# VH-VL binders against q8zy40, part 5

Target 1, 190 residues: q8zy40
Amino acid sequence: MIVGVVDYTVGNIGSVLTALKRAGAVPVVVKGVEEAGRVDAVVLPGVGTYEAAYALARQFKEVVLEKPTLAICLGMQLLFESSEEGGGQGLGVFKGRVERIKARKVPNIGWRYTHVVKNSEIIAEGYYYYLHSYGVRWGENEAYTAYIKLEEKYVAAVERGHIIGVQFHPERSGRTGLELIKRFLAVAKR

## First folded at step 22 (VH-VL)

Design s6
Fold by ESMFold2, fold request of step 24:
Structure s6 (fold): chain C 190 residues (1-190), chain A 127 residues (1-127), chain B 110 residues (1-110)
Amino acid sequence: as target 1 above (190 residues)
Amino acid sequence: QITLKESGPTLVKPTQTLTLTCSFSGFSLSRWGVGVGWIRQPPGKALEWLALIYYDDDKYYTYSLKTRLTISKDTSKNQVVLTMTNMDPVDTATYYCARIESYTDEGWFPFYGMDVWGQGTTVTVSS
Amino acid sequence: ELVLTQPPSVSAAPGQKVTISCSGSSSNIGENYVSWYQQLPGTAPKLLIYDNNKKPSGIPDRFSGSKSGTSATLGITGLQTGDEADYYCGTWDRSLKHVVFGGGTELTVL
């Protein structure tokens, strides 16, 4: 299947493209919503600044609502209602506000045990690689699938229909991350 | 000066419920990254992990016994309580509680080690 | 069935070096931190090594830990008769979602 990786004009999406290829997808770079007709699923990658990513991502809101979507790190954050990063607005797909994380060290960098609290065909409990300074505070919400523990609990994964968001980088999470991407592709084919 | 001490009955009959209390001092279970676990050791045999409760009330149980175990805490009393139902002679063991550290420079992780142990309490299950 | 395998016993003379192995899998030792415990006769276990190779304050330099792949090793140099004890490895297992211990190794100092 053809998977469109949205290019925010800056940042390095090479790891995401490589991971999608290894998972059995045909990744293509998309730079505008007009290219979305030829892709079966989309990825919102986690590179770039919030402002630059939001500027393009808001044009993709209808595509995200209609096609299977995997949103990674910054990409997940864009799907929330708002963000403290740059005073930014979000797409409002998920309830919650992105804020600067409370942790002994910011950014949160490295492998973290990710707790899964709801059954998911895609998200599995285990260690994933994190690199972020902003996150969404954990709370009881039907879409919130997983969390990590810092000084506070933060959302690690969200799911709504075909829309999946993860705070970690599955493309940098070794076998565990590759298996997540494979499960996303399998669900997206249905 | 961190201490933990197990208390409870030393003799129970088969089918009874065992209740053990871990009383500790020198730390608070409200501190992020800390937990208290229960471990047992049958006479002459290896250590067997039973249960764990973290500062945020997350709980874990060994799979083989999870239907028989309940762990709870009272942070204001510095106590953790383990109950085990339907005791059997095979459950005869020394029961330990221990403090668990789960936070380092790399953040929070499920387990880094059990850094302080109680002296243990021997529980015999016999008619 | 133990998920972590240790030799049942090891022995060495005073002053010598001994190593104790702990073999596991990718879901435990391979992905998680290993700790080691000393249990002297008639006493509760004591933490010797955490985070694969780190020592709590007061543990002598002659104790060391290492991890390679899905195996971990406790090393003791300058062996003393007071080191006669049972030694256990412990770690988290992601698949089981709980702590696991090895079966223990009885160290005898001849």
Scores: ipSAE 0.011, ipTM 0.635, lowest interface PAE 8.9, mean pLDDT 89
Fold by ESMFold2, fold request of step 24:
Structure s6 (fold): chain C 190 residues (1-190), chain A 127 residues (1-127), chain B 110 residues (1-110)
Amino acid sequence: as target 1 above (190 residues)
Amino acid sequence: QITLKESGPTLVKPTQTLTLTCSFSGFSLSRWGVGVGWIRQPPGKALEWLALIYYDDDKYYTYSLKTRLTISKDTSKNQVVLTMTNMDPVDTATYYCARIESYTDEGWFPFYGMDVWGQGTTVTVSS
Amino acid sequence: ELVLTQPPSVSAAPGQKVTISCSGSSSNIGENYVSWYQQLPGTAPKLLIYDNNKKPSGIPDRFSGSKSGTSATLGITGLQTGDEADYYCGTWDRSLKHVVFGGGTELTVL
């Protein structure tokens, strides 16, 4: 299966491309909506500035709603309603506001135990690698499937239909991350 | 300076519900990263973990007993309460409460260690 | 039934060294920190080792801990009769979503 990785032109997406290939996908770089029309699934990666990423990603909202989507870190944050990072609007796929995290150390860097509160075919409980300064406060929401504990609880994963967002970096989470990507691809094929 | 003490009945009839209280001093369960757990030890047998409650009210129960156990806290009284239903003679044991730490400089972990233990209370379930 | 396996007993003479193993799996020891507890006869357990190899204040240097793969080891050198106790390993298990203990090891100093 052909998986389009959106290139915001301000970051290194090599790790995501490599992880998708190892998971059995054919990754391609996508810079516009026309290119996205030719792929089976889309990845919104977690590199770059919020402003630059939003400028491109806003064009992809209909693609995200129609195609299986995995949004990673910054990519997950773009799916929310707004963000403090750039004072910017988000795609509004999920309810919630991105804020600067309250934690002993910012950015939140390293392996964190990720608590899964809803059954998921894709997101499994365990340790994943995190690298972020902004996040969404945990709360009651049918789409919020997982959280981590910092000084506050923060959303670690969201799901609605074929749209999956994760705050962590599955491409940097070893075997656990690879298995998550494989499960995403398997669900996307349905 | 940190102490935990278990209290409750020492003799219980089969089928009754056991309620044990862990009263503690020298720390607050509202402190970030802190938890209190319950462990039991039948006479001459190994330690068996039962339940755990964290500062944010997250709760964990041993898989084999999860339908019989309820853990709760009263932060204003510095107490954690364990309730175990349908007691049976095989549940005869010494019951301990212990403080749990879940934070390091590398982040939060679900279990770091049980650093302070109560002296235990022996509960006998009559035959 | 037990998730973590320890030898039921070990023994050695005063002054000698022993090791106590704790064997588990990738969902517990393999990815989580291991702690060790000493239980002297008639007393509550006491934390001996945390974070695989660290000691609380007041624990002698002759106690040590290590972890490799899915196995952890408690080492005791310079054995003393006061070391006679039961020793337990403990850790988190991701699959069970709770704490697990080993079955305990009875140390006898002959």
Scores: ipSAE 0.163, ipTM 0.723, lowest interface PAE 6.4, mean pLDDT 89

## First folded at step 23 (VH-VL)

Design t7
Fold by ESMFold2, fold request of step 24:
Structure t7 (fold): chain C 190 residues (1-190), chain A 127 residues (1-127), chain B 110 residues (1-110)
Amino acid sequence: as target 1 above (190 residues)
Amino acid sequence: QITLKESGPTLVKPTQTLTLTCSFSGFSLSRWGMGVGWIRQPPGKALEWLALIYYDDDKYYTYSLKTRLTISKDTSKNQVVLTMTNMDPVDTATYYCARIETYTDEGWYPFYGMDVWGQGTTVTVSS
Amino acid sequence: ELVLTQPPSVSAAPGQKVTISCSGSSSNIGENYVSWYQQLPGTAPKLLIYDNNKKPSGIPDRFSGSKSGTSATLGITGLQTGDEADYYCGTWDRSLKHVVFGGGTELTVL
């Protein structure tokens, strides 16, 4: 299966490409929305700045709604309504706003136990690698699948249909992250 | 100066509901990273974990008993309460409460150990 | 019910060394911190080791802990008669979503 990785032009997407290949996908780099139309699934990576990523990602909103999508870290945050990081809009795919996290140390860096509260074919409870200074406060929402505990609870994963967002980096989460990517690909094939 | 003390009935008849209270001092369960757990030990047998409540009201129950257990906290009273329904003679045991810490500089983890234990209360289930 | 395996008993003479093993799986010992508890006869358990190899204040240096793969080990050197107790390992299990204890090891000195 062909998976398009959106290149915001800032940051290193090599880890995502490698993880997708290890999971059995054929990853390709996508720089514009026309290229995304030809792929079976899309990844919004978690590298770059909010403003740079938003400028390109907003052109991909239609693709995200049409195709299986895995949005990672910054990519997940772009799918929400707004963000304090950029002081600006998000794509509004999921309800909620991105705010600076309340934690003893910011950014939140390292392996965190991720609590899954809804049955998911893709998101499994366990340890994943996090690196972020902003997040979405946990609350009751049908799309909010998982959380982590900092000084507050923060959204770790969201799901709606074929659209999956994760705050952590599955491409940097070892076996647990690889298995998540494999499950995403398996669901995307249906 | 951290202490925990279990209280409740020492004799319960089969089918009744057991309610145990863990009263503690020297820490607050509203503080980030704190938890209180319940453990029991039948006479001459191994430790059996029962339930856990964290500072943020997340709760976990041992799989085999989760339909019979309810844990709650009253942070203003420094108390954690465990109820266990439909008691049976095999539930005769010493019941302990213990404090659980979940934080290091490397992050939050669900369990690092039970660092302070109560003295335990023996509950006999018999007709 | 028990997902952690310990030998039921172990013995050694005063002054000797003993080790107590705790075997589990990747969902428990393999990815989570291990703790050890000493339970002297007629008393509540006491935390002996946490975070695999750390000791609370007041625990002598002759007690040690280690972890390798899906197994953990409690070591006791310079055995004393006061060390006669039951020893339990404990950790989190991701699959069960709760704490698990080993079945305990009865240490006899002499």
Scores: ipSAE 0.056, ipTM 0.691, lowest interface PAE 7.4, mean pLDDT 89
Fold by ESMFold2, fold request of step 24:
Structure t7 (fold): chain C 190 residues (1-190), chain A 127 residues (1-127), chain B 110 residues (1-110)
Amino acid sequence: as target 1 above (190 residues)
Amino acid sequence: QITLKESGPTLVKPTQTLTLTCSFSGFSLSRWGMGVGWIRQPPGKALEWLALIYYDDDKYYTYSLKTRLTISKDTSKNQVVLTMTNMDPVDTATYYCARIETYTDEGWYPFYGMDVWGQGTTVTVSS
Amino acid sequence: ELVLTQPPSVSAAPGQKVTISCSGSSSNIGENYVSWYQQLPGTAPKLLIYDNNKKPSGIPDRFSGSKSGTSATLGITGLQTGDEADYYCGTWDRSLKHVVFGGGTELTVL
């Protein structure tokens, strides 16, 4: 299956492309909504500045709502209603506000145990690699499927229909991350 | 100084419900990064982990016994309670509670070690 | 034996060195921190090693721990009669979502 990786024109998306290849997908770089309309699934990567990513991502909102989507780190944050990072607006796909995390160490860097609280075909409990200074506080929400424990609990994963967002980097999370990507692709084929 | 002490009945009949209390001092289970676990050891046999409760009320049970076990905490009393239903003679064991620390220099982890143990309480299940 | 495997027993003379192995899998030892516990006869277990190779205050330098791949090792040098005990390894298992212990190793000092 052909998977479009949105290029915000900042940062390196190479790790995401490599992980998608290893999971059995045919990744392509997508720079405009027209090309995204031709792919089977879309990835919103976690590289770039909030402002640059939002500017392009807002053009992709309809594609995200239409096609299977995996949004990673910054990409997940863009799907929320608003963000303290850069004082920015979000796409409003998920309820919640992105805020600077409260933790013993900020940014939250490294492998963290991720707790899954809702039945999920894609998100499995275990260790994933995190690198972020902003996140969404955990709370009661039908879309919030997983969390991590810092000074407070923060959303680690959200799901609604064919839209999956994760705060961690599955492309940097070894076997566990690769298996998550494979499960996303399997669900996306339906 | 951290201490834990197990209390409850020492003799239980088959099918009855066992309730054990872990009373502790020198730490608070409401603070970030702390947990209390229950472990048992049948006579002459190995340690068997049973259940764990964290500061934020997250709970984990050994898979083979999860339908029989309930763990809860009363933070105001510095107590953790384990309930085990449908007791059987094979459940005869010494039951320990222990403090669990959940972080290293690099962050939070589900299990880091059981650093302080109670002295244990022996429970015999017979008619 | 399915999750964490330890030799049932080991013995050596006073002053000698022993090692105790703990074999597991990628879902437990391979990705999680290992701890070791000493249980002297008639007593509760005591934490001996945490975080694979760190020692609580008061544990002698002759006790050591290490981890490689899906195996962990407890080392004891300069054996003393007071070291006769059962030794257990413990860690988290991601697949089971709970703590697992090894079956224990009985150390006998001649």
Scores: ipSAE 0.036, ipTM 0.673, lowest interface PAE 7.5, mean pLDDT 89
Fold by OpenDDE, look of step 23:
Structure t7 (fold): chain C 190 residues (1-190), chain A 127 residues (1-127), chain B 110 residues (1-110)
Amino acid sequence: as target 1 above (190 residues)
Amino acid sequence: QITLKESGPTLVKPTQTLTLTCSFSGFSLSRWGMGVGWIRQPPGKALEWLALIYYDDDKYYTYSLKTRLTISKDTSKNQVVLTMTNMDPVDTATYYCARIETYTDEGWYPFYGMDVWGQGTTVTVSS
Amino acid sequence: ELVLTQPPSVSAAPGQKVTISCSGSSSNIGENYVSWYQQLPGTAPKLLIYDNNKKPSGIPDRFSGSKSGTSATLGITGLQTGDEADYYCGTWDRSLKHVVFGGGTELTVL
């Protein structure tokens, strides 16, 4: 399976590429919508600033809506309606607003227990690695499938059809993360 | 000083519902990271975890007894209540409540340990 | 039915060292912190070890905990008669989504 990794040109996506290879995919860097149209699935990586990332990622909205998508950290955040960071405009795939997290330590960095409250073929409950200062507050939303507990509950994962967003970095989450990626790929092949 | 104390009936008839109350002091369930759990121990047997309630009202039950257990908290009274329906002689045990630690310098986790226990209350189920 | 496995009993003479093992799986000990509890006869359990190897205040240094893979170990050096008790390991299980305990180990001081 060919997986396009969207290049926001705002950070290192090497770890994502490596993780995808380990999971059995053929990752390719995608810089435009034409290239994205030729791949089987897409990954929105979680590196860079929100504004810079959105400026580049907004062109891929239709691709996200059409192809199996795994959005990671910042990538997930871009899927929501708005953000306190940057210009505030998101892709609007999911309802919700990205806000600065309330935690004892900001940014939230490290392995966190991720609560899965809805059945998912991809998201498994367990520990994943987080690195973020912003997030979406947990609330009633059918797309919200997992959360973590900081000073408040924050969305850890969202799902709608073929679109998966995760606040954590599966590429940095060891075996747990690798298995998640494998499950994503398996579902994407359907 | 942190203390917990179990209270409730010590004798229950089969099929009846057991209601136990855990009264605690020295901490509040409104405080972030706090949890209270229930554990029972049949005579001469091992500890069995029953239920847990967190500061944010998240609840967890042992799988085997999930349909029979209900845990709730009254933060204003510093109480946690456990109800267990359809009691059977096999449910005869000493029931404990304990404070659950969920946070260290490493972050929040579901369970670090139960650092303070009540003295336990013995419940006998008999006709 | 038991998720965590402990030896049912261990024994040693005063002054000796004993170890109590706790075996689990990746969904519990493998991913979560292990705690140990001491239960003296006729008393409520008390926390002995948490976070795999940390001790609450008041616990002697002769008690130690360790974790490797999906197993945990409680160590007791300089065994004393007062250590005669039941010992339980406990941790979170992500699959069951609840706390699990071992079957307990009866420690006899010879």
Scores: ipSAE 0.830, ipTM 0.915, lowest interface PAE 0.7, mean pLDDT 94
Fold by OpenDDE, fold request of step 24:
Structure t7 (fold): chain C 190 residues (1-190), chain A 127 residues (1-127), chain B 110 residues (1-110)
Amino acid sequence: as target 1 above (190 residues)
Amino acid sequence: QITLKESGPTLVKPTQTLTLTCSFSGFSLSRWGMGVGWIRQPPGKALEWLALIYYDDDKYYTYSLKTRLTISKDTSKNQVVLTMTNMDPVDTATYYCARIETYTDEGWYPFYGMDVWGQGTTVTVSS
Amino acid sequence: ELVLTQPPSVSAAPGQKVTISCSGSSSNIGENYVSWYQQLPGTAPKLLIYDNNKKPSGIPDRFSGSKSGTSATLGITGLQTGDEADYYCGTWDRSLKHVVFGGGTELTVL
């Protein structure tokens, strides 16, 4: 399976590429919609500034809606309607607003227990690695699949059809993260 | 000083519902990171975890008894209530409540330990 | 039935060291903090060890905990008659989404 990793040119995507290879995929770097149209699935990686990332990622909205998509951290945040970070505009794939998290320490960094409250073929309950200062507050939403507990509850994962977003970094989550990526790929092959 | 105390009937008939109350002091379930759990121990047997409730009202139940258990809290009264339906002689045990710690400087965890226990209340199920 | 496995009993003479093992799996001990509880005869359990190897206030240094892989170990040095009790390990299980205990170990001081 050919998996396109969108390059926002705002962060290192090497770890994502490596994780995808380990999971059995053939990752390719994608810089434009034409390239994205040629791959089987896409990954929106998660490091960088929101505004810079959105400026580059907004062109991929239709690709996200059409192809199996794994959005990671910042990538997930871009899928929502708005953000307190940057210019405030998101892709609007999911309902919700990205806001600065309330936590003892910001950014939230480290392994956090992730609560899965809805059945998922991809997201398994357990510990994943987080690195973020912003997030979506947990609430009633059909797409919200998992959450973590900081000073408040924040969305850890969202799912709708072939689109999955995770606030954590599966590429940095050891075996748990690798297994998640494998499950994503398995579902994407359907 | 933190204390917990279990109260409720000590004798229950088969098929009846058991309602136990855990009254605690020295802490509040309105405090972030706090939780209270229930554990039982049949005579001469091992500890069996039953249920827990957190400060944010999240609840978890032991899988085997999930359909029979209900846990709730009244923060204003510093009480946690456990209800267990369809009691059977096999449910005869000492029932404990305990405080659950979930938060440290490292973050939140589902179960960090139960640092303070009640003395337990013995419940006998018999006709 | 039991998710965590402990030896049913251990024994040693006063002053000696004993160890109690607690074996689990990746979904519990492998991923979560282990706690140990001491239950003296006819009393409620008492927290002995938390966070794999930390002791609450008032717990003697004779007690220690460790964790490796999917197993945990409780160590008791300078064994005293007063240490005769049942000891339980406990932790969170991700797959079951609840707390699990070992079957308990009866410690006898010879």
Scores: ipSAE 0.852, ipTM 0.923, lowest interface PAE 0.7, mean pLDDT 94

Design t7
Fold by OpenDDE, fold request of step 24:
Structure t7 (fold): chain C 190 residues (1-190), chain A 127 residues (1-127), chain B 110 residues (1-110)
Amino acid sequence: as target 1 above (190 residues)
Amino acid sequence: QITLKESGPTLVKPTQTLTLTCSFSGFSLSRWGMGVGWIRQPPGKALEWLALIYYDDDKYYTYSLKTRLTISKDTSKNQVVLTMTNMDPVDTATYYCARIETYTDEGWYPFYGMDVWGQGTTVTVSS
Amino acid sequence: ELVLTQPPSVSAAPGQKVTISCSGSSSNIGENYVSWYQQLPGTAPKLLIYDNNKKPSGIPDRFSGSKSGTSATLGITGLQTGDEADYYCGTWDRSLKHVVFGGGTELTVL
């Protein structure tokens, strides 16, 4: 399976590429919509600033809607309607607003227990590695599948059809993260 | 100083519902990271975890008894209540409540430990 | 129903060292903090070890905890007659989504 990794992170996507390879995929760097159209699945990586990332990622909205997509951290945040970070505009794939998180320590860094409240073929309950200063507050939403507890509850994962967003970094989450990626690939292959 | 104390009937008939109350002091379930759990121990047997409730009203039950258990809290009264339906002689045990600590410098965990226990209340199920 | 496995009993003479093992799986001990509890005869359990190897205030230094992989160990040095009790390990189980305990270990001081 050929997986396109969208490059809006100034080249800091090595860990994602490596994780995809380990999971059995053939990752390729995608810089444009035409290239994205040629791959089987796409990954929106999680490194960079919101404004810079959005400027590049906005062209891929239709691709996200059409192809199996795994959005990671910043990538997930871009899928929502708006953000306090950057210019405020998101891709609008999911309802919600990205805001600065309330936590004892910001950014939230480290392994956090992730509560899965909805059945998922891809998202498993357990510990994942987080690195973020912004997030979406947990609330009633059919797409919200998992959360973490900081000072408040924040969305850890969202799902709609073939689109999956995770606030954590599966590529940095050891075996748990690798297994998640494998599950994503398995579902995407259908 | 933190204290917990269990109260309720000590004798229950089969098929009846057991209601136990845990009254605590020295902490509040409105505080982030706090939780209260229930544990039972049949005579001469091992500890068995039953249920817990967190500061944010999230609840978890032991899988085998989930359909029979209900846990609730009254933060204003510093009380946690456990109900167990359809009691059977096999449910005869000492029932404990304990404070659950979930907070570390690194963040929240489902279970960090039960650092303070009540003295327990013995419940006998008999006709 | 017992998810964690402990030896049913251990024994040693005063002044000696004993270890109590607690065996689990990746869904519990492998991923979560282990705590240990001491239960003296006729009393409620008391927290002895938390966070795998930390001790609450008032717990003597001769008590220690460790964790490796899917197993945890409680160590007691300088064994005293007052240490005669039941010891339980406990942790969170991700798959069951609840707390699990070992079957308990009876420590006898010879």
Scores: ipSAE 0.854, ipTM 0.924, lowest interface PAE 0.7, mean pLDDT 94
Fold by ESMFold2, fold request of step 24:
Structure t7 (fold): chain C 190 residues (1-190), chain A 127 residues (1-127), chain B 110 residues (1-110)
Amino acid sequence: as target 1 above (190 residues)
Amino acid sequence: QITLKESGPTLVKPTQTLTLTCSFSGFSLSRWGMGVGWIRQPPGKALEWLALIYYDDDKYYTYSLKTRLTISKDTSKNQVVLTMTNMDPVDTATYYCARIETYTDEGWYPFYGMDVWGQGTTVTVSS
Amino acid sequence: ELVLTQPPSVSAAPGQKVTISCSGSSSNIGENYVSWYQQLPGTAPKLLIYDNNKKPSGIPDRFSGSKSGTSATLGITGLQTGDEADYYCGTWDRSLKHVVFGGGTELTVL
């Protein structure tokens, strides 16, 4: 399976590429929407600034809606309606607003127990690695699959069809993260 | 000083519903990072986890008994209540409540230990 | 259905040392913090060790805890007759989504 990793031209996507290879995918770097026709699935990585990432990601909205998509950290945040980071708009795939997190320490760095509240073929309960200063407050929503507890509850994962977003970094979450990526690829093949 | 005390019936008949109350002082279950759990110990046997409730009302039950247990809290009264349906002689045990802390300098975790225990209440289910 | 396995009993003379093992799996001990409890005869359990190897105020230095892989160990040196008790390990299990205890270990000081 050919998996396109969207390159926002800032930040390092090497860890995502490596994790996809370990999971059995053929990752390719995608810099424009015209390259999306040749990939079977898309990854929106979690590196870069919100403004730079949004500028490119909005061109991929139709691809995200049509192809299996894994959106990581910043990539997940882009799928929401808006963000306090950079005052930016989002793609509006999921309801919710990205805000600066309320936590004892910001950014939220490290391994956190992730609570899964809905059946998911991809997202499993357990510890994942987090590195973020912004997030979406948890609430009742059919798409919100998982949360973490900081000073408030924050969305850790969202799902709709083949569109999967995670606040954590599966590419940095060891075996647990690798298994999540493998499950994403397996579901994407169907 | 932090204290917890269990109260409720000491004798129940088979099929009845048991309701136990944990009354505590010296802390609030409205406080971030706090929880209260219930544990039982049949005579001469090991500790068995039953249920817990956190400050934010998240609840967890032991898998084998989850259809029989209900846990709730009344933070204004500093109480946690455990209800267990369809009692059977095998449920004869000493029942304890205990405080759970979930947060350290490094973040939130589901369980760090039970730092304060009640003295326990013995419940006998008649044969 | 014991998720955590402990030896049912151990014994040693006063002044000696003992260790009590607790064996689990990757979903419990392998990724979560382990705590240990002392239950003296006729009393409620008391927290002895938390966070794998930390002691609450008032617990003597001769008690220690450690964790390696999916196993945890409670150590007691300078054994005293007052240490006769049941000892339990406890931790979170991710798969079960609740706390699990070992079966307990009866310590006899001869």
Scores: ipSAE 0.082, ipTM 0.700, lowest interface PAE 7.1, mean pLDDT 89

